# VH-VL binders against NAD kinase (nadK): the designs that were tried, part 53

Target 1, 268 residues: NAD kinase (nadK), of Syntrophomonas wolfei subsp. wolfei (q0aze0)
Amino acid sequence: MKIILVNNRFKENTEKKAQEIAGQLSALNVEVIIDNGLDEPYAGTVDFIMVLGGDGTMLRAARRYGQRAIPVLGVNMGTVGFLSNIEINELAEYLPLILREEYSLEARMMLEVAVFQQQSLLTRVFCLNELLLRSNSPRMLSFALEISGQKLEPYRGDGLIVSTTTGSTAYSLSAGGPIADPQLDAFIVTPVASHIINKRPLVVSPEREISLHLLEEREAIIGIDGQIKMDFGAENRVLIKRAPHPLLMVNLKAKPFFTSIDRSLQRQ
Short names: E, the ipSAE of ESMFold2; O, the ipSAE of OpenDDE; V2, 0.75 times the mean of E and O plus 0.25 times the DockQ between their complexes.

## First folded at step 4 (VH-VL)

Design w3 (from j4 with light chain E33S; framework fv_ixekizumab)
Fold by ESMFold2-Fast, scan of step 4:
Structure w3 (fold): chain C 268 residues (1-268), chain A 122 residues (1-122), chain B 112 residues (1-112)
Amino acid sequence: as target 1 above (268 residues)
Amino acid sequence: QVQLVQSGAEVKKPGSSVKVSCKASGGTFSSYAIHWVRQAPGQGLEWMGVIIPIFGTADYNQRFKGRVTITADESTSTAYMELSSLRSEDTAVYYCARGSTWYKSSGYFDYWGQGTLVTVSS
Amino acid sequence: DIVMTQTPLSLSVTPGQPASISCRSSQSLLHSSGKTYLHWYLQKPGQSPQLLIYEVSNRFSGVPDRFSGSGSGTDFTLKISRVEAEDVGVYYCMQSIQLPYTFGQGTKLEIK
């Protein structure tokens, strides 16, 4: 069995804990690869991915490995979040189930994002939560939104979020988007500080294609899962669709989504 | 120069299917939409559909819905158009053409394939 | 679907004389971005169509300056200032503002 441990070397002695866990797994004849985010993703075959950290670490793991159809387990290291299933102090209890492959999987849709500069593909990225287009200056953007070949009226505002249902509780929520059951597949298109009062979030089929480009030269950025940021100008175009494979999240114990979000909303 | 090279002529019986290929060279295949257009003998041009190769997503003229399937293989820089349940009125030259943009709409056809004659005869 | 109507359907021209082809769309081809998505193609006998003019008035690479396009909204014109033997073929206008793309019926240009 080969397992990737994904961690953030800069947080809360996570590197020490990753080494400790790697030693325990090696004692059980499990081969361990540690991914701290600095190098290229591990290219070899693996059986399981264990993410040690908060939601941010899980987002990075999903971007790097989510399209490979490998089970991914989120192990909470003391942060509050939606993407972990067990706590670090429970790992020893659940490890035999992991090694015997006695767990269920929950599929979470992902976005495939292609960014073009003129006609040239600049980058192709997968993400779990969202793509954000946002103004990088005090001036609002004027941009074109196209959904499955249908050209909508030009959008005017500070930006737009295209989110998965998993991302509905992330930046889309802060921008006024709906809370969605993450077991549903849909795109949520949420305006950011729209200056037109009737612009509302859209919930559209995950089989739709969404494209964005600026209609006027403006300073803008695109953000992917809050971790990748790129300049975006009138020469740039972005195309978004459902990724070919969902992220396969490991479920070792029940984590009721609705009670979790209800408690979170009570706090803030 | 960008070049689109199509597969050779085919003769098919009614009720069968045909799959025409279009191999792109001299440019970035994945950066452009690929369209399919047909022309019956002595007739005008009819748009059949489009694919964005990088995503494998296609749209079709409603006239052909249920019978036409457009696919792309990025590893070989080749787009395919498959037409099923062939009838004699499907006898035509089938062209692939490159859209000037990667969008499904707005693009003009900057380069065309040489055409593939498909004859449907009993 | 947008309907594209060309006039005339056939045209016979003496070499060196001008030619003019009209194209009318059933709805405006002007997009809110300011671009107008009308294009002209030439199909020479036995050949694939080739692009002449894109977005109303822009000549494609290698197209002689005797070809020009003009128009706005729903009414468009392709002009050839002096017709040459190489210009024989069928001319098509096309709209690309929405799917499905639609073509005019074609205008056959012949030399007399």
Scores: ipSAE 0.007, ipTM 0.542, lowest interface PAE 9.8, mean pLDDT 87

Design w4 (from j4 with light chain E33Y; framework fv_ixekizumab; at its last look DockQ between E and O 0.01; V2 from the best seeds 0.00; counts 0 for: pae O 13.7 > 2, placed apart)
Fold by ESMFold2, look of step 5:
Structure w4 (fold): chain C 268 residues (1-268), chain A 122 residues (1-122), chain B 112 residues (1-112)
Amino acid sequence: as target 1 above (268 residues)
Amino acid sequence: QVQLVQSGAEVKKPGSSVKVSCKASGGTFSSYAIHWVRQAPGQGLEWMGVIIPIFGTADYNQRFKGRVTITADESTSTAYMELSSLRSEDTAVYYCARGSTWYKSSGYFDYWGQGTLVTVSS
Amino acid sequence: DIVMTQTPLSLSVTPGQPASISCRSSQSLLHSYGKTYLHWYLQKPGQSPQLLIYEVSNRFSGVPDRFSGSGSGTDFTLKISRVEAEDVGVYYCMQSIQLPYTFGQGTKLEIK
């Protein structure tokens, strides 16, 4: 068996713990590759990915490995999140099940995002939560949204979020989008501070293709999962569709989605 | 389900041009790559070029030395391939195919047209 | 241009027996994303090509499980575990890592 351990190199305790876990796995005749974010993603055959950290580390792992159809387990190391399945202090209890492949998988839709400049591909990325288009100045954006070639009336406001159902509890929620069951496949399109009151959040079939471009020169930014930032101008266009493969999240321990929502809804 | 329907067979004289159409239905057209592939009688497959309709830009196999032009009309979901300065060696079946991605590279052809026979003879 | 070389160029197989087709590229088909852009097509007599295998080993929808693909880097193999009459035709490998896309010469499979 070969396993990738994904950690965050900027947190000392995750680095040490990753080395400890790698040692334990090696003693069980498991090949281990540590991915701390510095090197290119491991390209060879891998059976399992273990993410040591919170939702941010899981988001990075999903972008690097989510299209390879490899089971991914989130192991929480402190901060409560939506994407961890077990706690670090439970790992020893569940490790035999991992090694015997006695777990279920939950598929989570991902976005495929292509950003173009002057009709040339600038960047192709995959994300788990959302794409954010946002103004990078005090001025509003005017931008066009197309859904499967259907042009909506122009948007005006601070920006737009295109999220997965998994991302519905992230920035989309703060912008007034609906909470979606992550077992559903859909796009959630949420305006950010729209000047046009008829621009309500949209829930869109995952088979649609979404296009965004600016209608006038403005400084804008495309954000991916809150972790990647790209300048976006009038010469750019971004295309969004469902990624070819979902993230395959490992379920070892029941984590009911709906009980964690109650705390979020109380703050609204 | 995606279908690609091509225009009918053509008989052409050397030195003329031919324009083959490829109409897509049952799926998204504008953001997927449309490729053209030809097959001379008894021969293998030869890639000719690609367009991504939403951007309207195309790339071509240099083997055709600027004789091929690929265009798309989003309003009719139709791609076109025009081959000029025809030679007898251009007698072939011409296929359109949909790429699996938004990009000119990195795709595979998941749907193919039925093919269009172009015969170039004196 | 990436040269794709298939062997054999023709293949006669007794029904129910396995078949194997090799494809070699002049350079690696592995992209920095970790995906390998090699694909297999079957062209049955009188028909347009149809996709069998994409990205080395993934069967396209409706392709029987007797078809399998394997390989990495520059060396790839298509296997048919039990050849059936409907499998006759010409098999092509194709690379899509860069333009121009290029095909192998084709391998004609027939029943003997």
Scores: ipSAE 0.006, ipTM 0.510, lowest interface PAE 10.9, mean pLDDT 87
Fold by ESMFold2-Fast, scan of step 4:
Structure w4 (fold): chain C 268 residues (1-268), chain A 122 residues (1-122), chain B 112 residues (1-112)
Amino acid sequence: as target 1 above (268 residues)
Amino acid sequence: QVQLVQSGAEVKKPGSSVKVSCKASGGTFSSYAIHWVRQAPGQGLEWMGVIIPIFGTADYNQRFKGRVTITADESTSTAYMELSSLRSEDTAVYYCARGSTWYKSSGYFDYWGQGTLVTVSS
Amino acid sequence: DIVMTQTPLSLSVTPGQPASISCRSSQSLLHSYGKTYLHWYLQKPGQSPQLLIYEVSNRFSGVPDRFSGSGSGTDFTLKISRVEAEDVGVYYCMQSIQLPYTFGQGTKLEIK
């Protein structure tokens, strides 16, 4: 068995814990590769991915490895979040089940994003939560949204979020989007501070394709899962579709989504 | 020089399927939308569908939905249009055409293939 | 679906004389993105259609300056200032503002 341990390169305690867990797994004859984000993703074949950290670490793991159809387990290191399944202090209890492959998988859709400069492809990236288009100056954006060749009337405002259902509780929620069952496949398109009356969030079939471009020259950025940032100008265009493979999340214990989100919102 | 080269004429029986190819050369195949248009004998032009090769995503005219499938192979710079459950009224010249952009709508057809005659007869 | 209507359906022109073809759409082809999605094609006998004019008034590469397009909203015109023998064929207008793309019925241009 070969396992990748993904940890946060910017947190010393997480790195020490990853080394400790790697030692424990090696003692059980499991080959371990540690990915702390400093190098390119591991190119070889692996059987399992353990993500040690919070939701941010899981988002990075999903971008690096999510398209390989490998089971991914989120192990929470104390940060409250939605993408982990077990706590670090529970790992020893569940490790025998992991090694015997006695668990179920939850499929979570991902986005594939392609950014162009005119006809030239600049980058292609995958994400688990969302793509954000936003203004990078005090001036609002004017931009075009097309869904499967249907041109919508221009958007005016601070930006737009194209989210997966998993991302419905992330930035889309903060911008006024709906809470979606992460077991559903759909795009959620949420305006950010729209100046046009009745620009509402849209729930769109995952079979559709979404395109975005600016209608006026503005200083703007594209954000991916809140972690990757790139400049976006009037000569740029972005195309979004459902990624070919969902992220396969390991389910070792029941984690009821709706009661969990309800409890979190009530605490606020 | 941009050129779209289509496969040769076909004669098919009612109820069968036909798959027409369109090979692009002289330009960046993946960066443009590829559309399919047909023309029945003595009639005008009818749009069938479009694909974005780099993404593999296609959309179709509802008149053909369920019978038409458009695909693309980037390694050979070739787009395909497959029409199933053929009827005599499907007898037509089938054209591929390059959209001026990689978006599915908005683009005009800057280059056309030479056309493929498909005859449906028993 | 947007309906495209061409007039006339056929015309015969003496070489060197002008020709004019009209195209009318059932709804405006101007989008609030600032572009008008109306294009003209020529299909010569036995050949594939070829692009003449895109987005109302822009001549495609290699198209002679005797061809011009004009119009706005729902009413568009293709003009040939002096018709030559090589201009024989069927002229089509097309809208690309929405899917499905739709074409006019075609206008057959013949030389007298």
Scores: ipSAE 0.475, ipTM 0.774, lowest interface PAE 3.2, mean pLDDT 89
Fold by OpenDDE, look of step 5:
Structure w4 (fold): chain C 268 residues (1-268), chain A 122 residues (1-122), chain B 112 residues (1-112)
Amino acid sequence: as target 1 above (268 residues)
Amino acid sequence: QVQLVQSGAEVKKPGSSVKVSCKASGGTFSSYAIHWVRQAPGQGLEWMGVIIPIFGTADYNQRFKGRVTITADESTSTAYMELSSLRSEDTAVYYCARGSTWYKSSGYFDYWGQGTLVTVSS
Amino acid sequence: DIVMTQTPLSLSVTPGQPASISCRSSQSLLHSYGKTYLHWYLQKPGQSPQLLIYEVSNRFSGVPDRFSGSGSGTDFTLKISRVEAEDVGVYYCMQSIQLPYTFGQGTKLEIK
């Protein structure tokens, strides 16, 4: 068995824990690769990904490895979030199950985000939570939203979030989006401080494509999962699709999503 | 406090091999990479290689063309550097240093051994 | 290999006066993750190298505040605001963004 341990080098505790766990796994004849974000994603074949840390680390892991259809386990290290399945102090207990591959998988839809400059592709990213378009100034944006070629009325506001159901409890929620069942595949399109009062979020079929572009010469930014930022102008377009592969999240321990919402959200 | 204590000075003949040890204390040996850096008399510093003890694998400066072997014994918290086919140009002080751990980079060296002088002479 | 170039190679400074050492890398030492992997070491006469500055501008524990590091990308500077006798030695910059790690030639600092 070959496992990637994903942690954050800037979180010293996760780094040390990763090393510790790596040693333990090695002693069990498991090959281990540690990914703390400094190096490029490991290109070799692996059987399992263990994410040590919080939601942020999971998001990074998803972007780096999500397209590879590898089981990903979130191991919480005392942080608040929705994306961890077990606690670090539980790892020893569940390690035998991991090694024996006695776990279930939950498929989580990811976004495929393509940013263009005119007709040229600037970047393509897979992400677990959301794409954010927002103004880079105190002024509102005017932008066009198209869903499967259907042009909606122009949006005016600070920005727009296109989120997965997984991301519904992230920034989309803060912007007034609905909480979605993470087992549901859908886009959630949430306006950020829309000029139109009570502009409602949209729940969109994962089969549709979403495109965004500015309708004026303004400076904006694209944010992905709160970790990637890039400038966005009138010459740019964003195309959002369902990623071809979902993130395969390991379910070792049943987590009652709906009963834990209040607890989790209150701590955020 | 973290300390790296190296083996004593060596005098070697050309063509022979030398193995220098570096014992770490005051920290978690397996959690840190051990690097080897040498310094010829009156010269600068040259990185030789690194080992992450927990993985047991090492990376080397290709300039040494396979003459360097770095190993680690976790049970004794000791890293080793063996240099074979010694040449007069290999006369130098050899240092072990502790660094952060990752695959292709290790950050900085926060602690250094006292150095081991290896003299290669006929 | 990334080539590290220090200037000057030698520096004679009157105690109390400032000193500045430059280090240039042949490639950017800025990682996409946001850190720059440039570090400074001091090797005092007859001693092992010791860490002064890590990641461009962070003083290592016990390092006096008269030492400071700055720079970005490929150009870096170590500054000593007021040189003291104990600052005598050879200063090295080092990159650790990729293997092999490489050092500058060293800058020998002497007191006038």
Scores: ipSAE 0.000, ipTM 0.476, lowest interface PAE 13.7, mean pLDDT 91
ESMFold2 (binder alone), look of step 5: mean pLDDT 92; pTM 0.951

Design w5 (from j4 with heavy chain T57R; framework fv_ixekizumab)
Fold by ESMFold2-Fast, scan of step 4:
Formats: sequence, structure tokens, C-alpha cells
Structure w5 (fold): chain C 268 residues (1-268), chain A 122 residues (1-122), chain B 112 residues (1-112)
Amino acid sequence: as target 1 above (268 residues)
Amino acid sequence: QVQLVQSGAEVKKPGSSVKVSCKASGGTFSSYAIHWVRQAPGQGLEWMGVIIPIFGRADYNQRFKGRVTITADESTSTAYMELSSLRSEDTAVYYCARGSTWYKSSGYFDYWGQGTLVTVSS
Amino acid sequence: DIVMTQTPLSLSVTPGQPASISCRSSQSLLHSEGKTYLHWYLQKPGQSPQLLIYEVSNRFSGVPDRFSGSGSGTDFTLKISRVEAEDVGVYYCMQSIQLPYTFGQGTKLEIK
């Protein structure tokens, strides 16, 4: 068996813990590759990906490895989050199940994001949570949204979020979007501080294509999963569609998604 | 149900042009790159070019020396391949194929048209 | 251009026996994103090509599990575990890592 351990080298004690776990796995005759935040993902074939950290580390792992159709397990390292399945202090208990492949998989849709400069492709990225278009100045944006070629009335405001259902509890929630069952596949399109009354979040088929461009030259950015930021101007266009493969998330124990989100929203 | 339906067979004289159509149904036309591939009698497959309908941009195999033009009409979900200055060695079955993605490269061909036989004879 | 070389060029197989086709590329088909852009198509007599395997080892929808793909870098193999009469035709590998897309010369599979 060959496993990638993904960790965040810049968080306290996570590199040391990753090395400790790698040693334990090696003692069980498991080949281990450590991905500690180097720019290049491991290019070889692996059987399993274990992510040591919070949601941010899982989002990075999803962008790097999510399209390979390999089981990915989130192991929480002490931060509260929605993308981890077990806690680090539970790993020893669940390790025999991991090694014998005694677990279920949950498919989570991902976005494929293509950013163009005029007609030339600048970049293509995949993401698990969302794309954010946002003003980078005090001035509001004026922008066009197209859904499967259907041109909506222009938007005016601070921006727009195009989210997966997994991303419904991230930036989309903060902007007033709905909480979605992550077992559903859908795009959630949530306006950010719209100046047009009654611009509502949209829940859209994952088979649709979404296009965004600015109608006026403004300072704006495109954000991917809150981790990648790119300048976005009137010569740019972004195209968003469902990624070819979902992220295959490992379920070793029942996740109380609805009770977890309910607790997070209510303060006591 | 995804289908690519091509125009019918053509017989052309050397030096003329041919324009083959490829109508897509069963999926969003603009979501995908449309590629053109030809096959001379008893020969293998040769890639000719691609169009991304969203941008109207096409790229071509330089072997055709500027003789091929690929266009798309999103309102009718139809792509076209025009080959000019026809020679006898252009006799082939011409296929359109849908790329698995809207990118010009990386995509595999998940669906193919039925093919259009173009015969060039004097 | 990337050159794709298939071996053998023709293969005759008794029904129920396995078949194996090799495809070699003149340069690596591994993309920096971790995907390898090598695909296999079957062209049955008088028909359009049809997708069998994409990105080395993934079966396209409706393709029987007797078809499998493997390989990495520049060396790839298509295997049929038990050949059936419907498998007759010409098999092509294709790379899509860069333009122009290029195909192998084809392998003709016949039943004895």
C-alpha cells in the first residue's frame, strides 16, 4: 500500500506529527510520501491520501489530488472543521480499517475554473469550495453572469460566489447563501453585498456552465477556496463547470453534518 | 443522449473546397471543444484541428498549410470544417469528435460523428 | 509532434483468449497536474471510432470490464482479458497532452 500524507508545514507541530505518523505507517509496511506544502504534487500512483490538518489543508489536498479518483481521508489536527472525518487521537483506532479498505466513500463535486485573458487561457484550476469574484477597492463592481448561455440582468455590488454544495458552509454562507446537503450536486450562486434589491442566491444544476466578466474596468480579484488569488479586469472572463471527477472522501465514522452546522450557527 | 450528426458524402474536383457540418445534440454544445479527424482509405487517424465554440477560436494541424478552417454556430449547435485547395490525397472520411472538456488540449474524444466521406477526383 | 507507436500492427486471437496491445510515445504524456493524457479507441469495421479507455486506465461508460489499460510515462498497454467476436476492429492509442493530437498507427484485431 502507498499513502500520501498531506500536512501544513507552517502550522505548529504538524510537520513533526506527520513524520511520527509516517514512521508508524512504515512500521506497518506502508510506503509513505509526505506532501508538506511543496509547490509540486507527487506525480506517482498512490492508493490513499491522508490529510493531516483542518479544512484549509483538505482544500489544498483536493486541488492537488482531487481529480485522481483516490480515496482522501481528513484527519483533524485540533481545529474545528467540516472536511475532516476523524480526529488525530482516533487514528490508531481506525488505522486497521484504513489498511484493510473497510470504509465507505462519499463523492464531493468539485469546480473546474478556467480564467481567460481575452480569448487566451491564463489558468485552469480545480476547487472544492468556491470561486469568489470580489472588488479589490471601495468601488462596487458591475458584472455579467451567464448560466448555460442565458444572460442575466447585470449585477452591481461587491461580487459573486459560485460554490459547490461542500462550499455552502464557507464564504457562500457568510454572504447569505443557503446551507446545502453536501451529498447533493449543485452550484450555489450567491451575490456579495448586491446593490440591486432582490438579487437572490441561485441553486443551479451541476451540468450548467457559468460565465463571469466585468462590464466596467474595476480593480477586482478572483479567489479560489480562499487560498489562490488572481487579479481580474474587464479583459478577463472566467468559465466555471463541474470538474470531471469528484473528490472521493473517506467515511470511517458517521459525520453529524446537520447537527455540526446547526451548532456552529447558534451560539449556545 | 449525446449525438454528433454530420452532413452527407461529397464528391469534389481538385482545387475546389468542401465544407462539412457537425450538429451536436444531447449536451451543451458550447461546453465542449469540437475536434476534426480524418481517415484516408485504409489508413489511420489524423487530427486536423479544434474549435472552442464559446470563443470562436480554432487551432489547426500545420500539415494542412492553412487550407483548413473550422467554425461554429452556437445558435444551431453546429461546427463546420472547410478544407480548400482539394487534392486527390484529401480523399478521406472526415469525423467530428467532442472533446471531454472545453480546452483545446487535454480532452479525450467521448463521442464521434458518423463520418463524412469526401472523394476528390478529376 | 509527439510520435505514437503501436505494436503489434495486427493480431489474430482465438475467441476467449487474451489480447495485449502496446503503445509507446516519443515523450512523456504525464502532465504536471498528475494526469497522463493517453486514450484508447476502437474502430469496428464500417463504423466511427469509439472511446474505450481514457487517461490510461479509466473505462468509458458502457465499456466491458474485460478491457483494461495500464502504463505510465511513455509506455502503455491495452489488455482484453477474453476476446469476443464484437471486439474485432482497429485499436488506436492517442495522446492529448499537446497539439497536434497524434494517434498510433493502429492495431488490427481479428478472430481466428
Scores: ipSAE 0.000, ipTM 0.396, lowest interface PAE 16.8, mean pLDDT 85

Design w6 (from j4 with light chain S32Y E33S; framework fv_ixekizumab)
Fold by ESMFold2-Fast, scan of step 4:
Structure w6 (fold): chain C 268 residues (1-268), chain A 122 residues (1-122), chain B 112 residues (1-112)
Amino acid sequence: as target 1 above (268 residues)
Amino acid sequence: QVQLVQSGAEVKKPGSSVKVSCKASGGTFSSYAIHWVRQAPGQGLEWMGVIIPIFGTADYNQRFKGRVTITADESTSTAYMELSSLRSEDTAVYYCARGSTWYKSSGYFDYWGQGTLVTVSS
Amino acid sequence: DIVMTQTPLSLSVTPGQPASISCRSSQSLLHYSGKTYLHWYLQKPGQSPQLLIYEVSNRFSGVPDRFSGSGSGTDFTLKISRVEAEDVGVYYCMQSIQLPYTFGQGTKLEIK
């Protein structure tokens, strides 16, 4: 069995634990590839991906490996989050089940984001939570939203979020979007500080293609999962569609989504 | 339990700069905006600026634009506020505060740091 | 910038009696989402400000039910139904609908 162990080298706790776990797995005759975020993603074939850290580390793993249709397990290191399935102190208990492939998988949709400069593809990225278009100055944006070729009335405000259902509890929630069952496949389109009073969040089919571009020259940024930033100007266009493969999340332990989010919202 | 812990008091000369830190614990640092507010002795509260840590983007009160810089280090869960070209009227307690949302506006301050006294005198 | 005006600037109250503080904004704090972005803080002597009420009328965790907020648009009120010794300090309203965030001048509450 070949496993990628994803951690963040700049988090001392996760680096030490990653080395410890890699040693334990190697002793069990498992080949381990460590991805600490500093190098390009491992290009070879693997059987399993173990993510050691919080939600941020899982988001990075999903961007790097989520399209390979390989089981991905989130192992929490004590950071509060929604994307881990087990805690680090439970790993020894569940490791035999992992190695015997005795677990179920939960599919989570991902976004494919293509950014163009004029007619040329500038970049193509995948994400688990959302794409954020926002102003990078005090000035409001004026921008066009198209859904499957249907042109909506222009938006005016600080930006827009296009989210997966998994991302419904991330930045979309903070901007007034709905909480969505992550087992549903849908885009959630949430305006950010719109100047137009009746702009509401939209929930649309994951088969639709979403297009965004600026109507006026403004300083703006595209943000991906809160981790990648790209400049966005009037000669740029972004296309968003459902990624070809969902992230396959390993389910070793039932995690009650609705009670977890309800408890989290009471603390806000 | 969420806690914001700030660096200690500083005494600075006019024309110098000061950098105050704010370390967050007990919550998810990257999920929230961090704001900076100051209070001169016997005066009210004045908003200075905000940072969204994972985007590294900051916005400032125009009164301080050109002198204030807010940064964040997500790996240490620490936000920083640097104020340059210090004047005697910059003598104040400087607070960091967590916004209730990741966004730069709309959020209320659910948790505050203990404050850092910065004294600017010759 | 939105200007926040508090009245009164100082208030002396006998323990157990009610207190009322007003806050007026120079423009509406009602957002298109239906939320109104007005919040109240208390700063006790020598301490950091602490959140009392957010979005007009919601009590923050641990805040006693003797504190209540009300209002809409540009006119808001914080009420303390029965003042206790621990309530001494300076009360501030704040708007968060737009940058820069702005505070009222503060209302100092003292016990008679």
Scores: ipSAE 0.000, ipTM 0.394, lowest interface PAE 17.7, mean pLDDT 86

Design w7 (from j4 with heavy chain S105T, light chain Q98Y; framework fv_ixekizumab)
Fold by ESMFold2-Fast, scan of step 4:
Structure w7 (fold): chain C 268 residues (1-268), chain A 122 residues (1-122), chain B 112 residues (1-112)
Amino acid sequence: as target 1 above (268 residues)
Amino acid sequence: QVQLVQSGAEVKKPGSSVKVSCKASGGTFSSYAIHWVRQAPGQGLEWMGVIIPIFGTADYNQRFKGRVTITADESTSTAYMELSSLRSEDTAVYYCARGSTWYKTSGYFDYWGQGTLVTVSS
Amino acid sequence: DIVMTQTPLSLSVTPGQPASISCRSSQSLLHSEGKTYLHWYLQKPGQSPQLLIYEVSNRFSGVPDRFSGSGSGTDFTLKISRVEAEDVGVYYCMQSIYLPYTFGQGTKLEIK
């Protein structure tokens, strides 16, 4: 059995705990690869991925490994989050179930994002939550949105979010998007501070392709899962589709999504 | 030097399917959209659909009502157009054409394949 | 769908004389980017179509300067200043602003 432990190199307690867990797994004849983000993703075959940390660490793991159809378990290190399934102090209890492959999987759609400059592909990346297009200056953007070859009327505002259903509780929620059941596959397209009052969030089929480009030269950026930032100008175009494979999230214990999100919203 | 080479002519019976290939050479297959256009004998040109090879996404003319499927294989620089539930009205020359851009819209057809005659008769 | 209408459907021209073909679209082909997505193709007898003019007025590589395109919005014209024998064939306009791409019905050019 080979397991990748994904951790955050900038949090020392997480690094120490990753080493402790790697030692415990090695004692059980499990081969362990530690991924703290410093190197390229491990290219070999892997049976399981264990993510030690909060939602941010899970988003990184999903970008690096989510397309390989490998079970991914989120282990919370004390920060409240939506993408973890068990707490770190519960890991010893659940390790035997993990090693015997006695768990269920939840499929979560991902986005495939391609950014072009004229005819050249600049970047191709996968993400679990969203792509954000936003202004990087006080000036609002004018931009074009196309959905499966249908050119919509121009948008004017601070930006746009194209989100998965898993991402419905991240930036899309802050911008006024709907809360979506993460078991559904759909794109949620949410305007950011649109100056056109009737530009509403759209919920569209995950089989559709979404394209974005600027209609005039502005300082803009695109953000991927809040972790990757890239400059975006009028000569650039971004193309978004559903990724070929969903992220396979390990479910070892029930985690009620709707009561959890409702509780979070009532607190502000 | 850019060349699109299509598979040879085919004779099919009604109700069957046909799969026409289009192999790109002398250019960069993955950098451009590939479109399919047909022409019935003595008639004009009709757009069937398009694929973005590097992304694998296709869009189609609704007239074919789910009968057409366009695919691409980057390893062989080849696009395919499959048309099912063939009728005598599908007798036509089928062309592949390269869009001037990598995206599905806006592009003009800068290079065309030689065409593939598909005859549907009983 | 955008409907493309060509006139005339056929014309016969004496060699050396000019020819003019019109194309009208049911909707504007001007995109918010400032480009107009109207293109002209020639299909010679027994051959594949070939690109003549793209985005209203730009000649494709190798196309003689006797060919010119003009127009805006919904009304476009292809002109041949001096028709030669090699110009025989069917001319098509096409819009590429929206899916599905649509063609005019074609204009057959013959030499008298």
Scores: ipSAE 0.138, ipTM 0.652, lowest interface PAE 5.2, mean pLDDT 89

